# Ledger of designs, part 1: VHH binders against Origin of replication complex subunit 2 (ORC2)

Every score and structure here is a prediction.

Target 1, 363 residues: Origin of replication complex subunit 2 (ORC2), of Arabidopsis thaliana (Mouse-ear cress) (q38899)
Amino acid sequence: MEDIENIEEDEYGFSRNYFLAKELGGASKRSAHKLSDIHIVDEQELRETASTIEMKHSKEISELMSDYKTMYSKWVFELRCGFGLLMYGFGSKKALVEDFASASLTDYSVVVINGYLPSVNLKQVLLALAELLSELLKCKRKSSGSLSKGQETFPSRSMDDILSFLHGPQSGDKDCFICVVVHNIDGPALRDPESQQTLARLSSCSHIRLVASIDHVNAPLLWDKKMVHKQFNWLWHHVPTFAPYNVEGVFFPLVLAQGSTAQTAKTAAIVLQSLTPNGQNVFKILAEYQLSHPDEDGMPTDDLYSASRERFFVSSQVTLNSHLTEFKDHELVKTKRNSDGQECLNIPLTSDAIRQLLLDLNQ
Structure headers, positions and changes below count from the first letter of each chain, unless a header shows other numbers; antibody chains aren't numbered by Kabat.
F, E and O are the ipSAE of ESMFold2-Fast, ESMFold2 and OpenDDE, as the mean of both directions, binder to target and target to binder. V2 is 0.75 times the mean of E and O plus 0.25 times the DockQ between their complexes.
[cut] stands for letters that were removed.
Atom coordinates printed by the task and the answers are left out, and those that the model quotes come from them; centres of patches stay.

## First folded at step 1 (VHH)

Design g01 (framework vhh_8k46_1)
Fold by ESMFold2-Fast, scan of step 1:
Structure g01 (fold): chain B 363 residues (1-363), chain A 127 residues (1-127)
Amino acid sequence: as target 1 above (363 residues)
Amino acid sequence: AVQLQASGGGFVQPGGSLRLSCAASGRTFSSYAMGWFRQAPGKEREFVSAISWSGGSTYYADSVKGRFTISRDNSKNTVYLQMNSLRAEDTATYYCAADRSPYYLGSLWSPSEYDYWGQGTQVTVSS
């Protein structure tokens, strides 16, 4: 399937470039050969020609998106049959996969993993999935009119124990599962062999279905035959979108590399704009504290919690920890100890960068 | 699409109680996470409470925790907010909202996560 996929990607990209070059060939060749002729060509006519080409491509792309929406029922059926769905093709698939989930997976619980982030933590994902599955199992019992007892101590369990729970005793209900969406399963934090083996084991759990995207041509080389055919059980879907990589492109180039993304004020601003308003406001409290206390090792976690609660941005310590996990995953915040031995939170940016970031967020 | 109709607001004295209702017309109410938000004069819209599609998980803003209770009746396509021990600070227009695709690792506390909104119901707590 991988050889066919790689051939199709190369053929598709070549065909698109050929048609674009052919459409523009006459004008471009003349400009290259006769620079003196540039002033003879009306700029308005060139703009009209460019607009016509753009309109034609926009129409073709719109038709592709409409075609994918007709496939949603088939994709749901494939998930119900136990397959993992692997989305590939030129352009960001983030919006397509999220539209699929919003339109077609409303009867299921959905968990989203942003694999393009450099610090995604699979143990936190497994803990979240175990908590969610525990809740779903309790709700089935409540609907029967029975009182249920559950096991609540997942954070102290090993990853093996959590995966065993997610696999479960195997119910006969084919529709009882959590759908896990992984944007860029080939992303920088996930492409190591240990993470890929954990994801493969997760995909083989009876209560889990996986929908993933890849952008790197060599992504299929991450998996052995057992992972592809027995654990992920991939169905390959070619879904070129030609959509820009506005979010993913900030964190990594679309080349498989063993590197990390540098954290900057510009990167932080884009990430923060993608967060919830409450998450942004918690970050602003931390940033303002750090600017007001430049001689300190950061804001004590207890002080951030108190300020966030007082300003009504968090409902509990669990809520704050969710935001802090997201900040740490995006490398917006790191943990540091102050002179009193207290755990403090620090934004690893200069004071000038933090001031600029706050201005950009208040746009 | 889902249409949401909020009701149950009114005038109440401090320490009093009100129950807000949000009736949904649509085909898949039991698949939606539901939330309540409020907006006081001169302030931004803020989170109050949320309930998962099954009713198994509930979330509350710290200022209302222990005083407000969110619940749902999927057979009636309705979500409720029971408001006890009301304070002047609770005065606001209350909005109900529905989220079509509840992402567990996504925040149910953000207005931007909700696709469908009710028209709002005014709650005034005055002595």
Scores: ipSAE 0.011, ipTM 0.197, lowest interface PAE 9.1, mean pLDDT 72

Design g02 (framework vhh_8k46_1)
Fold by ESMFold2-Fast, scan of step 1:
Formats: structure tokens, sequence, C-alpha cells
Structure g02 (fold): chain B 363 residues (1-363), chain A 124 residues (1-124)
């Protein structure tokens, strides 16, 4: 069922989304410019390195993306059921989520929030959503284009009033909703408790559905049980992409630095998922030690054995050596000798990469 | 020349067991991960199981997890697939394959060397 007004509303929604992102980019201009200047040399080096990377894995990456496309119908159904979708996994999920929205959410209005930006004005987002919902509700009433008096009143109303309007308990049509895409809901502009509470309240509104991505290891710490299960109502989707953080990394340098490491950590995560639970637990002991002792050359093998034995993860030195051989085979662990000639084990990843890897293992 | 020779296939009743072997030659076996893939009549080639170069990490397709066990003997340049509780759905030609490194062990396109295959038929 095509309606000219509905087509125009969808075009308006996508255009408004683009201009909102552009406006937010302007507000962050100074911070983004300074961050870009700091990492210009690293960005050029990454581009040069990328040009020399063997393209052997391009087929597997294409296979992963094709597999995700088969899930799109299920994700739409989940949104219609009132769930929020939370996308996680190593690599940028920006292109995947935007492809999902463009391919599968064409019947709905979509608003995109770029949480990786240094600043996001949530009040302006809520105002844009309220104006859009007001227009959608007018189309259902078949009323032709009177200037909305409601649009004039929204800027002067409280956040609570705007959220109450978006909730709309008296709406008779549960299929009338706006999809809000939040790239990096754990991003620097959004991770404060007030912003997270606002987003959780927004997600619980009957006229709003949320699709969000996370990249930070501490993202789960943003939410209590009420937020996760009742407000966001998250369905967690593990969607590793291996994609570089080309856009996000400009505004969030830790994400760009993590880009190369995220690909190696991604390989490690796949390997670790194939290990026995005891093997995974031995690796966790090593990872936790390394995060607690950043100034050391690694964990002594004897200390790893003692800790693993105390926790009943290994029964003998032979069992530990089997796990260590496996870790070394997959380049998860490197061996060094300390000043005393003792064998020490080191995970050749950054502290942030190790934290993200532990997060994936605990899921 | 690189060769992977799969053997041990045959006819077996549902609930029975078979052990497949793949003898490798022409490359440094200890530097390669090994995988088993199968192709059923009228279907595409699918992943069954993989094993790292050391033998410590093993990967299984959900359809065979708990029933099949992959292992290797680097001293004999051989990889094995122990198949228990066989079902009619397991009927296929089974191929062994080798790739260097440690990543993408479930992706057939990443494997450099392939065997000729051995037929497994599960029927009453």
Amino acid sequence: as target 1 above (363 residues)
Amino acid sequence: AVQLQASGGGFVQPGGSLRLSCAASGFTFDDYAMGWFRQAPGKEREFVSAISRSGGSTYYADSVKGRFTISRDNSKNTVYLQMNSLRAEDTATYYCAAKPGYSFLTSPEEYDYWGQGTQVTVSS
C-alpha cells in the first residue's frame, strides 16, 4: 500500500537524519579537528598498511555479511515485537546496521544517532523524533498539510513531556513506530548515566524501536537489570564484521587504535570459542594477570600452573602444556624468558583488546 | 606434489560408527591445520570439523557436535574423524583439506590443499 504522503515522510525522515548528523558534526568540529591532527601520521600509516594486507580473508568477510543478511527478516520481526537490538562483536558495525536499515526498514522512519561523536544533543534528537511522530500521526488521520501547532510547542516542553508523547499509550496502531539507530551507544557523548537513562526511557516508548551497537568492553556496566530487561529490552546479536573503524576512528582515536588490534583479537576470539572450557579458563587467568601487571614481561609459567591447579582447570603439567601448545599454535600467547631464565607467557595484544576479548568469552 | 588421501568410508547402519583417515604428503604437516568437509547428493559442500596444527583446538559443525571427534597424529602425517551415532543425514562424500595458519578454519575457500574424498553411506 503506497501513499504519496507516507513516501514523502520516509524521504523527509532520512533527509532529516542526514542533516542532524551534519549539525552534530559541526558542534564537534574543534574536538574532531584536534583529534584528527593528533592521529594524522597514524592514519596515513594505517592506510599504507591496509594497502599491503593480504586480501585472502575477503571471502570469509563477504560470507559473514551474507549470513547476516539472512537474519534481517528476524531482526525486523524482533523490532515489531518490541525488542531493542544490540549489535556487538569486533569490527565496525556501522555499515552492517545501515545496510540493515536501508534494506529492511523501508516501511519505517529511521533516525540515526552517531554516538561516536564527541557530543550528541539528546534533547534535539527527542524534538526531531516528536516532530516526526506528530507528522506520522497526521498522515494516519488523512489530514493534509496544516502547519503543526504541536511542532511549535515541542521546543518549550520538558524532556518528560516529549518522552510521554513518544510513548503514546493511547495509540491504536502498534506497527506505527520510528526506528532509532544508535552507532556506539557506549560512545563518549552518551556514556554518562543521565544520557543512558534518557536512551533507556526512549527505548521503552511504544512508538520507538532501538537498534544500537557497542564496541567498548565496559558497555555492559552502563546498564542495570531494569534498563537491560525492561527498558531497552535488549536482544544481543553477536555480529563480528572485521571491518575497520574508518569513520568512528576519526572522532574516537581509541577505536582507530583498536581497529588493527580488533582484527587480531577477532581471530583470537574465534580460536578461544573452539577451546574446551578449561582451556578458556586458563587463558582468562593469564589475561587477568597481564591486565593486573602491565609493567611485567608476562606471567611465569609456574604461576599459571599453580593458579590453574588451585581452580581445578588442569590436573597435571601435561594438561597445562597441551593448552599452552594450543595457545602458541594460534599465536594467542608468546613465550619470553625473564632475567632469571624463567619462562614467561605474554598475550601480544593491547590491554583494551584483552578486555574486549574477555568480554566476548564471558558472553 | 601435495597429496591428501582420505579413506575409511563405506556403508553403515544408522547408529553405527566409522573412522575416517586422511594421510598427507608433500608438505610440512605440522605447519598446517586440517579440516573435514562433506558434500551430500544435491547439496553444497559443508564444514564438518577442523583441528589446529598442534591438535589442541577442535571445531565442529552444530549438526555433528557430540557425535564426531577429530584428531591428528603429526608423527604419521594423518588426521582422523571418528564418527559415532551416524544418521541417514550424514550420507556424503567426505573430504579432508589443509591450510596454513590458525584462522578461518570453517571456511572451505581458505584451504589450499584438498583430498579426493571418501564416500560414507548411512542406510538401513
Scores: ipSAE 0.000, ipTM 0.184, lowest interface PAE 19.9, mean pLDDT 73

Design g03 (framework vhh_8k46_1)
Fold by ESMFold2-Fast, scan of step 1:
Structure g03 (fold): chain B 363 residues (1-363), chain A 124 residues (1-124)
Amino acid sequence: as target 1 above (363 residues)
Amino acid sequence: AVQLQASGGGFVQPGGSLRLSCAASGLTFSSYTMGWFRQAPGKEREFVSAISWGGGSTYYADSVKGRFTISRDNSKNTVYLQMNSLRAEDTATYYCAAERFGLYYTSPTSFDYWGQGTQVTVSS
């Protein structure tokens, strides 16, 4: 993959590419080679088709981006009114949001959080914001500032103290704020409830304005009514770009499923944790089979029943069908027909997502 | 094309000083947080220092605090690292890096662009 290749010495990208290559090689080398060849040709054909469509519609995409630039003044006004801006729509919004900040937020300090990165540390971000705000407040005061003389730095303070400082006393001027850009506020490192609550509190600070993007299909479920209406105070902007996820896709593979009803690893994990132990074990058999047979259309239903019965996870076909109905209701499993007309079960997730899910389920 | 050119490395005796420079082109320099990282033979790349896009905030690794000073000149599109009281353990290839509007500590993955590096050797 080009994205992985462009990021030199990326251990994550290297590992992913290596396992993908091995998976395509399979155990049945001759049969796997033929199936792998067909799969590679199909993927290449899809890439060529996507490239052709992109070239054909380049004018329309350029006009769309131009239309967004006419909205920049309105977006600045909305931020000045105390609203958070939430950008959604098909395609990467990274370039659009950064262009907006660069073109229209020159009167303000801008801090960018790359929420698609797994290594994002909110406390370090809050510390950096506090240091920046301290500097901005000092500059507004003509050198009468008694801020010199052994005053402790923010790194020694609690997160609550940092947030209190960022909220601060009103400076009498509501135009004095730091704009925080969060690419993928729904990203892996940020989507836990504690991180989302911290971001919501940050957004409600008088000296902070938030511009965020989302790509995950379940991102709206991260927030309760108080967070949406009182803390983030979101204005929703539909801004499809049709831009590729070149950077985000390396760290957030599920972004590639944007606009799809396909099951995500996060929603799958939540559902699986709510299942009975027998239901979890039946799912594990299917997942292990799929990882061992990547070139197949899925696990034949009869084989899943035999394996589940032998291990005492199901007592009858009725019991298995009960589990399968639950899996299908939550979109954990899809039914396909193979070349022999047999009903096969498939987990609509990437191999890496299935591996992570199995690790999480065993912990 | 974005390019970061690091220079100023060389051979120096323990206790000596060196000043590294990193000249940036192809980007709006005043919108970028600049950082210095180093990599010694057989070791992982480690954070040394960073300076915010406006120049008001500086951050240092514990191993270099009080010895190294980072600064920038936005009119010259250049970031500097003044290294004093150099030790044999400071021997490494030093890389400059740029991150747009970013304010992150110690994460190499947060930086968008990287220079080719400049070698610093501290030896008796």
Scores: ipSAE 0.000, ipTM 0.268, lowest interface PAE 12.0, mean pLDDT 72

Design g04 (framework vhh_8k46_1)
Fold by ESMFold2-Fast, scan of step 1:
Structure g04 (fold): chain B 363 residues (1-363), chain A 125 residues (1-125)
Amino acid sequence: as target 1 above (363 residues)
Amino acid sequence: AVQLQASGGGFVQPGGSLRLSCAASGRTFSDYIMGWFRQAPGKEREFVSAITWSGSSTYYADSVKGRFTISRDNSKNTVYLQMNSLRAEDTATYYCAAGRDIYDLPWLESGYDYWGQGTQVTVSS
């Protein structure tokens, strides 16, 4: 008697895209639809692991944040006028943008995309947005009479059809839109031309408003004149924060931004917190194997695949390879061949550090 | 690549039962999510049911939930759709499909790379 909406335990429900879907799901599940409902717990947990460092010039930074709060009503007005907001300036803008959304976008549904992560599935994001918009349109105008279907409905399966639905013409004279927050729209997973074209098309949709941040000096080179003036319709806001990149810095440029080349328990914990639940569970299998076999050169890749598949964390070699690529990009695992010529994976951390990570992940 | 052949269709009276089979020829059947879709005359193709690679999870469209049961036998490279309490509205060509990287959306046609030729089911009095 299992409904489609109750399939969270399915293997494909915990794919490599699940973390993004989970962050989006927090915005759409149980009609919450709030940025603050998604990120507060993750940010707190990351701070427990990463920060006992006092921020230099905390008073001056606090005064800057106060100044920006006086601008929030203007930013909301600009979004209502159809503009995209582009935040730039020295320092992490994550906390500022999240505070803006939490304080000033409470009348709207807010969806967050973390562009600083190594992978983002824009097709999954568009599908989630279409589902959310469908629910919002039904709630605003028709609450009874036709609700007998009970099935998740997507407008269509192609990206062009989804974008067409998000554009309209389904909202008449009433403002009805979803605010999409993109942290680091210039991030590793999004900076390719195809992704940028998709985001530009999304931003031009009548039911979508975009609030984005950039940190890369070459970010303006991602966009042609049409994208800037006709699709994104950017209003540029210079908002230096001088805030540290406690979360983004682990992923941007893809390794530790502090200039350290060695993986530490702290950096590993931050990376793991941003992985999908299936990715975390694949890492746990590897970690448990390594602790149980300390004299070995690592876990054979075939053994990791078999164990992960048996426990329903991966469905295919492609899915496993996606997780392994992510692990390798962040130096969470290293590869070598054993005496039998098999590819083996090892975590370049001490046994005590691995035990601590497993304890942290089991909470 | 996998090749899929659907069979078991035919004529049945309302309230009757029918079992569809989809036989796969290929080396990686056990790595695929298997889905059933149907297309009635003059209508778009719609999702019916799906089953994960191990058979541990199943998905059903609301219109068939409680009446249809999907199952698979990886040793025989076959997926089945047991159709009970058939109605005139179930009349359609039924297609089986295979996909590997269908992330959270097993009801989307675009996630399936391999499709069978279909088998016709007609429910009439």
Scores: ipSAE 0.000, ipTM 0.115, lowest interface PAE 20.1, mean pLDDT 71

Design g05 (framework vhh_7pa5_2)
Fold by ESMFold2-Fast, scan of step 1:
Structure g05 (fold): chain B 363 residues (1-363), chain A 127 residues (1-127)
Amino acid sequence: as target 1 above (363 residues)
Amino acid sequence: QVQLVESGGGMVQPGGSLRLSCAASGFTFSSYAMSWVRRAPGKGPEWVSTISGSGGYTSYADSVKGRFTISRDNAKNTLYLQMNSLKPEDTALYYCAKDYDFWSGYYPTGESYFDYWGQGTQVTVSS
C-alpha cells in the first residue's frame, strides 16, 4: 500500500520507486481507466471523485513531510561528524531543506546557494563565507575591534587563499562550522567541472559543512571517487517530496518581466513564500518603506539593516546580504546609488503590484 | 544479505533499566554510523540515538537525553542501548538501523535501503 506507516519495512528508496510507479504509471493508468467509466456518471460525481483522490494524495505527502522532521536531529548529528548531506528524490526539496535549516541549524551560521539560477558567482560566495568565518572567530575570542565590513582584505585574494582560510587548522572543534545549503548543486550554473571542483574543495574545509540537493539524472556523473569519498564525504538521503518546482520553474518569466501585473505579483509571491520567514519579513520591511516613500530612489541599505536588526530578522550584515543576494537573483529587488552615493534598494514593481504581493504573502 | 538482529527487550517497571543489543552481519560494521529508532503503538518512527562508526561521537533525542546510553563493540559487530529510568512513554518496538552507504557506489541502489531497519525488539514499561 502507499501507506507511509509501512516505510520502515520497505525503506524510503524502495517506497519512492513504489510511489513513482503509482504516480507515473499506475496512477496514470488508473486515472485513464476510471475516465472511461466516469463518462457514464454526472459531472458532479466526477468532481467529487477527483477531490477525494487529491485529498488522499495531500494527506500522504503531509505524513511523509512529518516523518522527515523526526530525522532532523540525526541529520544535524551527521553534519557534526563531518559528512555532507545529499538530498535526492522526486519533487522539489527546497522547502524541506529550508525547514530543516530553520528548525535544526539555529546554533550555526547558514549560507544558501541557489544552484537552479542561471548564474552563480562562487568567488563571491567564498568571499562571503570567509567574512562570516572571520566574524565568528572574533566573537569566540571576544577580541577587541569591530566585526564590521572592510576589516578583512579578502576581495584581493585568490580563491586558493580564501579556501585555505576556510580550511583552517584540522582541529577537534567539530561544532565550529558554517553550514552551506546548495539547492540543486547539479544546476546549470554549477555543473561544469571547475565549479564542482571548487564546491568539493569547499566541502572539505574544516569550517564548512554542505547540505545539497540534486534533481538531474546525470548528477552522479559530476563526481569522481576522490570528490565523493574525501571531499564531499556524502551521505545520501532519499527524500521524495512530490512538491512542485514552483521557484525553480518561474525564474525565466521573472527575469524577462519589464512591467508589473497581478500575475507578476502573484508569481513573485510564490517565490517569496518559498523563502525563510526572516527573508519574507526583510522583504516586507522594504515593501512597506517603498509604499510609504513613493518619491524616493529606494530604501537605503543601512536603513533596511537597522530596521531588520531592531525586529530581530537579521543578526549581522552578512545575513542581510544573503537575503539581498537572493532577492536580486530572483529580480525581486534592484540596487542603485542615490545622489548621496548611498546604496539603495528598490522593488521594480508598481505600488499596486507591491500591495498585491503583501496581500498574497499575508494570507 | 545484510542482517540486523535486535534483542534484550522485555517488560520492566517505571524507573527500571533494560539493555538492548543488535548483532550486525553482512557489512563492514565499523564503517557505518548506527542508530536506534523506536515505534510506539499508533505512532510513526522516532529517532532515539546515533553513534559514529568509530564510536567517538554520539547523539540523542531530547526525550531520552541523560537516561539512555548508546555504545558499540566493533570487534563483535554489536550495537548496544542502555536504557535507565524508563518511563511508560518509552514503551515501543526498538529497531537497530544501519545508515546509508554511499561509498559502495556513486548512487545508492534499492538493495542498500533494505538494510536500514532490523526486526525490532519490544520494550514495555508498565507497573
Scores: ipSAE 0.010, ipTM 0.282, lowest interface PAE 8.7, mean pLDDT 72

Design g06 (framework vhh_7pa5_2)
Fold by ESMFold2-Fast, scan of step 1:
Structure g06 (fold): chain B 363 residues (1-363), chain A 127 residues (1-127)
Amino acid sequence: as target 1 above (363 residues)
Amino acid sequence: QVQLVESGGGMVQPGGSLRLSCAASGFTFSNYWMSWVRRAPGKGPEWVSTINSGGSSTSYADSVKGRFTISRDNAKNTLYLQMNSLKPEDTALYYCARDLYYYDSSGYYPLGAFDIWGQGTQVTVSS
């Protein structure tokens, strides 16, 4: 009988070596520079490089895509066996994974999550999955002649209750499952430990199958051995496409040669542009305070409320709390208690990044 | 750039009417089910209405049925919400949202979860 822990160590080592080799391979493509002379490539340069590669290798890219289509029946079989599929390789895998789902998962319900976005509300996704599963089980019970009891509501339920329903060991047809496609499971919306734990628990549910992609160099470090082999139950598929990250590249770096990254100025700017004018102005007050007080732990919430109310951006504490909830949901603002026990708000960006962000937002 | 921009909010007296618009860009608008979601001060988000990709099917929250009408113009990439017989309880920030979807051999279906939100437009109903 195989030692599961020894197998896990070997798989982890392979994944780490892949990302290291990819990082070193990228450096070697700049033959004009020695390793010590290679400049740190920012996310903009990485996105432009990927776009250029597609233009030069269009025939080879078409051949790769054709080869992947021959694998689709095997990927479906793997999902039916209870495995999660993890797609990795240079280039956007969005079109490939969506083509796979539309061509080969037509017998199943498919939910798409875009982890490359600055925020994704996983609880809303879980609620939607529970409602979808409830309807699927109701249809099967009707065909069996059994009557369903009155419908349950999930919005007031805990995340644990929702996940328990999706697992469903005491209910329904275990041969029925929903396929969840996660573009960039390592993306800015999902790469926090709480989101990764939720996704791992979701993947372990009997009624859920995951198909996910990764692009971050440190993506394998997001997961412990239990998550990889028992919860996600990953089968790793190397599927380089060399396709440009036209959609994803707006929101995150393609391949980061560094650990987990904080909220970036570019991502923050995109989120801020989606906020109401009053929300943007409340954020500007906080940003201006932080730039004027770089040695402080952040702006006291009471001071932000006073300043925002004086400028007529908020009419009440309730209105301010609405904006603060939105800022926190998008990781624009972090909170901590000061030495006096008061709540303080901090923008998790450098002073230079905040200055650039304010310039970009003032158009 | 994927973007949703709401407009048409404002202050109205009870019994009045407003028409909200949402301009979509950066994605194929005609392929997506679209929703209106509102958030009253101090409350969580409340789903208001949904329209399918072709505009042939609509659904509404019980609180707005018979008063609100959702519609879309795929040629203009624009979503609308016609609000009639407004009540003080309709006071909220109104968001245009793109529905998360599932698909099978028969097409795409919304799940009631949202991946793209607009900036919101404020509706205040007061005498």
Scores: ipSAE 0.000, ipTM 0.144, lowest interface PAE 19.8, mean pLDDT 71

Design g07 (framework vhh_7pa5_2)
Fold by ESMFold2-Fast, scan of step 1:
Structure g07 (fold): chain B 363 residues (1-363), chain A 127 residues (1-127)
Amino acid sequence: as target 1 above (363 residues)
Amino acid sequence: QVQLVESGGGMVQPGGSLRLSCAASGFTFSDYAMSWVRRAPGKGPEWVSTISSSGGSTSYADSVKGRFTISRDNAKNTLYLQMNSLKPEDTALYYCAKEGYDILTGYSPDYYGMDVWGQGTQVTVSS
């Protein structure tokens, strides 16, 4: 249920995402070292320090947001130069990016894609962008016949045709672009390779400018060098806000166990078919337990060992550990500790994907 | 003239089942992802489930996974939510919501992509 959400959600608006750890590595290490050197203070000093820190922290966040507003004109200039803007840093960037768009992009049409939503429809977005661009181009030109015909065919046109229209060959239309804001371009609905390729192609269109945010530690791994330098043409902006994820957190938990597509289930099935029969049977025990106990943190390792040994699938802890290592290496199973400190195993697939996987294995 | 009309709510005992429906009009239903959102007494809105425009992809809140099934019939412009193994904590007013993208044309958005909600249908789970 929501037990995992309560554990993993960052109520203070800080990401447990450590993709900035390398950038803050020296500062974080030095900060930890300084903290270890702190003198022991009395209770009155601790209370005074806590009150002072609370007030100062709120003031510092307000000053930080004001500082970002001074950067808005530079960000607009960068967009006009053809760069994509990539916003990263601790806390929700939704309000900052929307304030930027409302304050500084009023001369342009802005379309917002909420990448934290689980079912964003990129084709719907592309169709809307094409219709919007067609209207903008029609207003500039007194010859509307060609554009009107284009609009009539858009709902039936291929994605490639839509992207070609958005790219457009007209050099005179350089100031005629649509700004696309993507909140959490690394979000669950968008992080698949096909969606990322579509977004990269969209970003490379001459009539499109992209402003995106990321929160996931693995977000940089979504893109190869061609996507980063030729298609998105990213300028990276470090904009920690320390704002809570009030909207995004409802749909985009900090840790997402949801990786279940038909494609992912097929890949898991292929891996499982390559395992020994005993390995497959150990996995089946875990899968059946997880489907029967959806409200638990996963199957305790001791319970899996007991069940596997009773059915003669393993002869010792060593043989079980060999199977678990194989599962972990192929990302079929993840390990975590429950509230009791007990090691538990979880298959990072939806219940529907696990049921499909079991049906495929039982054939 | 976008309209969403929910129905199918009622009173049911724990462990029971209900099927909710949402009749959509005023827009091209097959082009938009659709969601179910619920509001329990004294609480804010809670997202329940989303289905893609084609029906090929679905997503669920952790609290309802394995118990609820979202589906749609694009020919009938109708969204469904099959609710099984109902719990007292599922008691809420259930709303059908249209999702998508927001367009900014010189103003700040008042809502994010769930800006069209119906009147809701009441689900009460009690012994």
Scores: ipSAE 0.000, ipTM 0.202, lowest interface PAE 13.4, mean pLDDT 71

Design g08 (framework vhh_7pa5_2)
Fold by ESMFold2-Fast, scan of step 1:
Structure g08 (fold): chain B 363 residues (1-363), chain A 125 residues (1-125)
Amino acid sequence: as target 1 above (363 residues)
Amino acid sequence: QVQLVESGGGMVQPGGSLRLSCAASGFTFSSYDMSWVRRAPGKGPEWVSTISTGGGTTSYADSVKGRFTISRDNAKNTLYLQMNSLKPEDTALYYCARGPLWFGELSSDYYMDVWGQGTQVTVSS
């Protein structure tokens, strides 16, 4: 139906060369000056020390990030056309989006919302946006006839009043807008229907442009057709980074990328810890077999039953099937047929992930 | 006040023709290259065509080459796009843009800096 993925390769070679020339022309000094215009919802988050993580494919990841930088001029153009930009893909997109804003959006006012924080106050964000827009409009239109500026308060301060102001009655200024960056628009403070509807209405305002990221597999379920196509007007950008979630992971445990159906070691450990000791022990037998037989497509079900019965973890085939049903329901185990036609059980994780999972189960 | 205003869009059957116009004001029109850019529903913007300051040089996207003709009238500060043999795939919002702008001495150092509101073209049976 309509998970729209834009895979169009509109390569504007002149935009790439312009961007490079602009950077060489001292744009970094303007970017530093404009950083004072960037409003961060939670400064505490920026000051926290992240855990150190080693990246196995640093060269390939660096090349991937360089490729995304060539897209920045296109992303700015898309924002100017009235689109919202939705960034998705495996790994943290926080650094990529912030680099994009710092490099390419410093000619605009930028407000950053850290949606992974549970304490985001959307009403206060809207008020801050209205104050910022008021200042921008005031600077452009100093007509001598309208200098009554002492009483610009929203009397009711309702969401509707604020959003009406952000939309504006002005049809004459097409280049006056505020860029709103939302890290994890699918985050815990924002995923309720009222907040999502408010963000969709905000995105449809003529003076607002939205750049957002998602990491939750269920993020597309937050929006109906009207929100996607008429309010957010999303352009979907697949931007896997493979970067660790050092900051977001503290507040919002981001385990899955969009479209991922695979279990992770941490998610599997949480599920396994909720199982009976016998269920955990049956899983350990399967995991140990898989680690000792890495070239095989899983453990034969009959072998798992024999081992589990001999260790008194199961009393019958019915008891084993109960455990296997639970494992399959939580995507801990998949069933395959081997070359001999036997039913085999496979844990859909890497050997390193299985070793980590066994360590977690052994405390 | 620099401004670009598009017109001429509408509904047309496949194989039909439309002529888009863009009225420019607030700048020396004859001193700038001008372009047409389109946005299909749910897709990113696609460059369509560019014309040089004097109209002597034109370029087109492969998807429209041979079917579309860009032209300009510097005396009237107006840009045109003649669209022939229209296809359903041509359905899009069409924007007038000022540029490319030259940023350096290299021929590819340029950017488009002013956009119009757009005019809708719908090609359907």
Scores: ipSAE 0.000, ipTM 0.157, lowest interface PAE 20.4, mean pLDDT 70

